# VHH binders against Hydroxyproline O-galactosyltransferase GALT6 (GALT6): the designs that were tried, part 26

Target 1, 215 residues: Hydroxyproline O-galactosyltransferase GALT6 (GALT6), of Arabidopsis thaliana (Mouse-ear cress) (q9lv16r187to401)
Amino acid sequence: NIMELPCGLTLGSHITVVGKPRAAHSEKDPKISMLKEGDEAVKVSQFKLELQGLKAVEGEEPPRILHLNPRLKGDWSGKPVIEQNTCYRMQWGSAQRCEGWRSRDDEETVDGQVKCEKWARDDSITSKEEESSKAASWWLSRLIGRSKKVTVEWPFPFTVDKLFVLTLSAGLEGYHVSVDGKHVTSFPYRTGFTLEDATGLTINGDIDVHSVFAG
Below, E stands for the ipSAE of ESMFold2; O stands for the ipSAE of OpenDDE; V2 stands for 0.75 times the mean of E and O plus 0.25 times the DockQ between their complexes.

## First folded at step 23 (VHH; framework vhh_rezetamig_d1)

Design v5 (from p1 with Y34H; at its last look DockQ between E and O 0.01; V2 from the best seeds 0.00; counts 0 for: pae O 15.2 > 2, placed apart)
Fold by OpenDDE, look of step 23:
Structure v5 (fold): chain B 215 residues (1-215), chain A 123 residues (1-123)
Amino acid sequence: as target 1 above (215 residues)
Amino acid sequence: QLQLQESGPGLVKPSETLSLTCTVSGGSISSRSHYWGWIRQPPGKGLEWIGHIDYSGSTYYNPSLENRVTISVDTSKNQFSLKLSSVTAADTAVYYCARGRYDFWNEVLFDYRGQGTLVTVSS
């Protein structure tokens, strides 16, 4: 799916995508993972949202001003990841990877927002037994009137076959991505690209796009 | 702060000429670094580039509209205008005037635009 943005983006511009990730499919030549010895294919569920400079020089691939790549399945890490990057003349920049950990306090923020928000990682899925114990402790704490700040851990923002609302916003210092009203990641503007350069939106991969709004 | 404001009739009859004017404030239309253009968005469709004019007076038009489009600049009024001849229902759209700058690829990029004005073509 391609949406032309002939005027590019400006400060405050936003793109809203309503979509649903598709189930993982087998890929024999995965781009985001390495086949393990003996494996013929890797299951992959990913999609890409890209801001592109469609008005590129004739004969050149349009630059990817923003590459946003949620990987539900198939990342080389074996975990859900949101990767962001830029690509110019077939050269990728340094990837920003959100792997479920909140950005460090000493890390640069984008318009005061962290580059990566935290989500629940499968590794933290305490055994059903631990969840039951947490639930019990929560009830107990409620009974004892001690308001233990229940830190609600949010899951990975994308789930297969679940509708999501992704909002990409252009801030002063970078792009901000929210899913279902919650901030997920922010990506600083890279040198050489401007908001005005973003003259196209592409969405590809394992996603059913229901609607796209640009404003 | 740069402001662009579209003005003109909101209703045009088929076969007539659509005429719009963009008034620029907070910036000079004579800037050598910028071009001034028009874009439109038909109902339910994406944005379409109509054309633009640069500081030298050179005009660039969408090939699909080239024969019908005229863009001109009035530096004395800090305005530029759009004329679209022989309009049909397909020309019904929200029209935006915009300022553009050349990107590092020497392509047309708009960085500011007006609020837009709806022009309806109907008999």
Scores: ipSAE 0.000, ipTM 0.211, lowest interface PAE 15.2, mean pLDDT 85
Fold by ESMFold2, look of step 23:
Structure v5 (fold): chain B 215 residues (1-215), chain A 123 residues (1-123)
Amino acid sequence: as target 1 above (215 residues)
Amino acid sequence: QLQLQESGPGLVKPSETLSLTCTVSGGSISSRSHYWGWIRQPPGKGLEWIGHIDYSGSTYYNPSLENRVTISVDTSKNQFSLKLSSVTAADTAVYYCARGRYDFWNEVLFDYRGQGTLVTVSS
């Protein structure tokens, strides 16, 4: 299914996707099942959102101006990741992989946003608790109080069977992806692709799409 | 850095066999995660997938060409090859060798491609 964007995108455009990731399935496609040592079936849960130019030369697939691929399960790293890329003339560009570590401070930003935001790299939301009674006197502990600090690390932004709201925004320097109101990734524009040519949107994979709308 | 380089004759007579070799450097052709393919672009037309071969020696060919195509691998030389039999002028094209990575979308797409070599079929 393709959603048509007759005039493409402009600066400040946004696309909102409401969807729910499906549980991992056993992949039995011979080509895919041969990727594992010993030909074991692979458990896969992933989906892709692709922004396409529909003005292709006859005989060629439309360019994929943005390929957004959250992998909940089945990535070669064994952990959930979000991979982003472009594809033109049957060829992928250089992949951007977000693995749960915030992009380094020395990396370029996209409209002031990091390319990859942090998330917890296990199946649970972790809580960091600190409690100290090292003060030698109880009046110091009483004045400061029992300082109980918790820090909540968010899990991977997509959870099987949990409804999410994804917003894709077109900024000055690139695309910005937020899930449930939290920035997750940004992807800089690549040479040769123009927002006005982004006339199609597809969503495929292990996802139940509830609604898609563009602003 | 992975590099792919096509080599072979630039001129082939009609009814003969077109034969090309792709030399891979900066990576191993034996990787279980990758497949190695050939694509072509006839003058003024779009790209056409010809076929590919994986680490196990399994081949997959474009149905429109499959009766004329053979793709093979020489792991000792880190090379793979294309043979296209019974060529006609319609087989004149720029031929590219390429590497793809298996994904779960059942798509034949490539992440590295050679510079391409023009093969002309003429008398």
Scores: ipSAE 0.531, ipTM 0.805, lowest interface PAE 1.6, mean pLDDT 82
ESMFold2 (binder alone), look of step 23: mean pLDDT 85; pTM 0.863

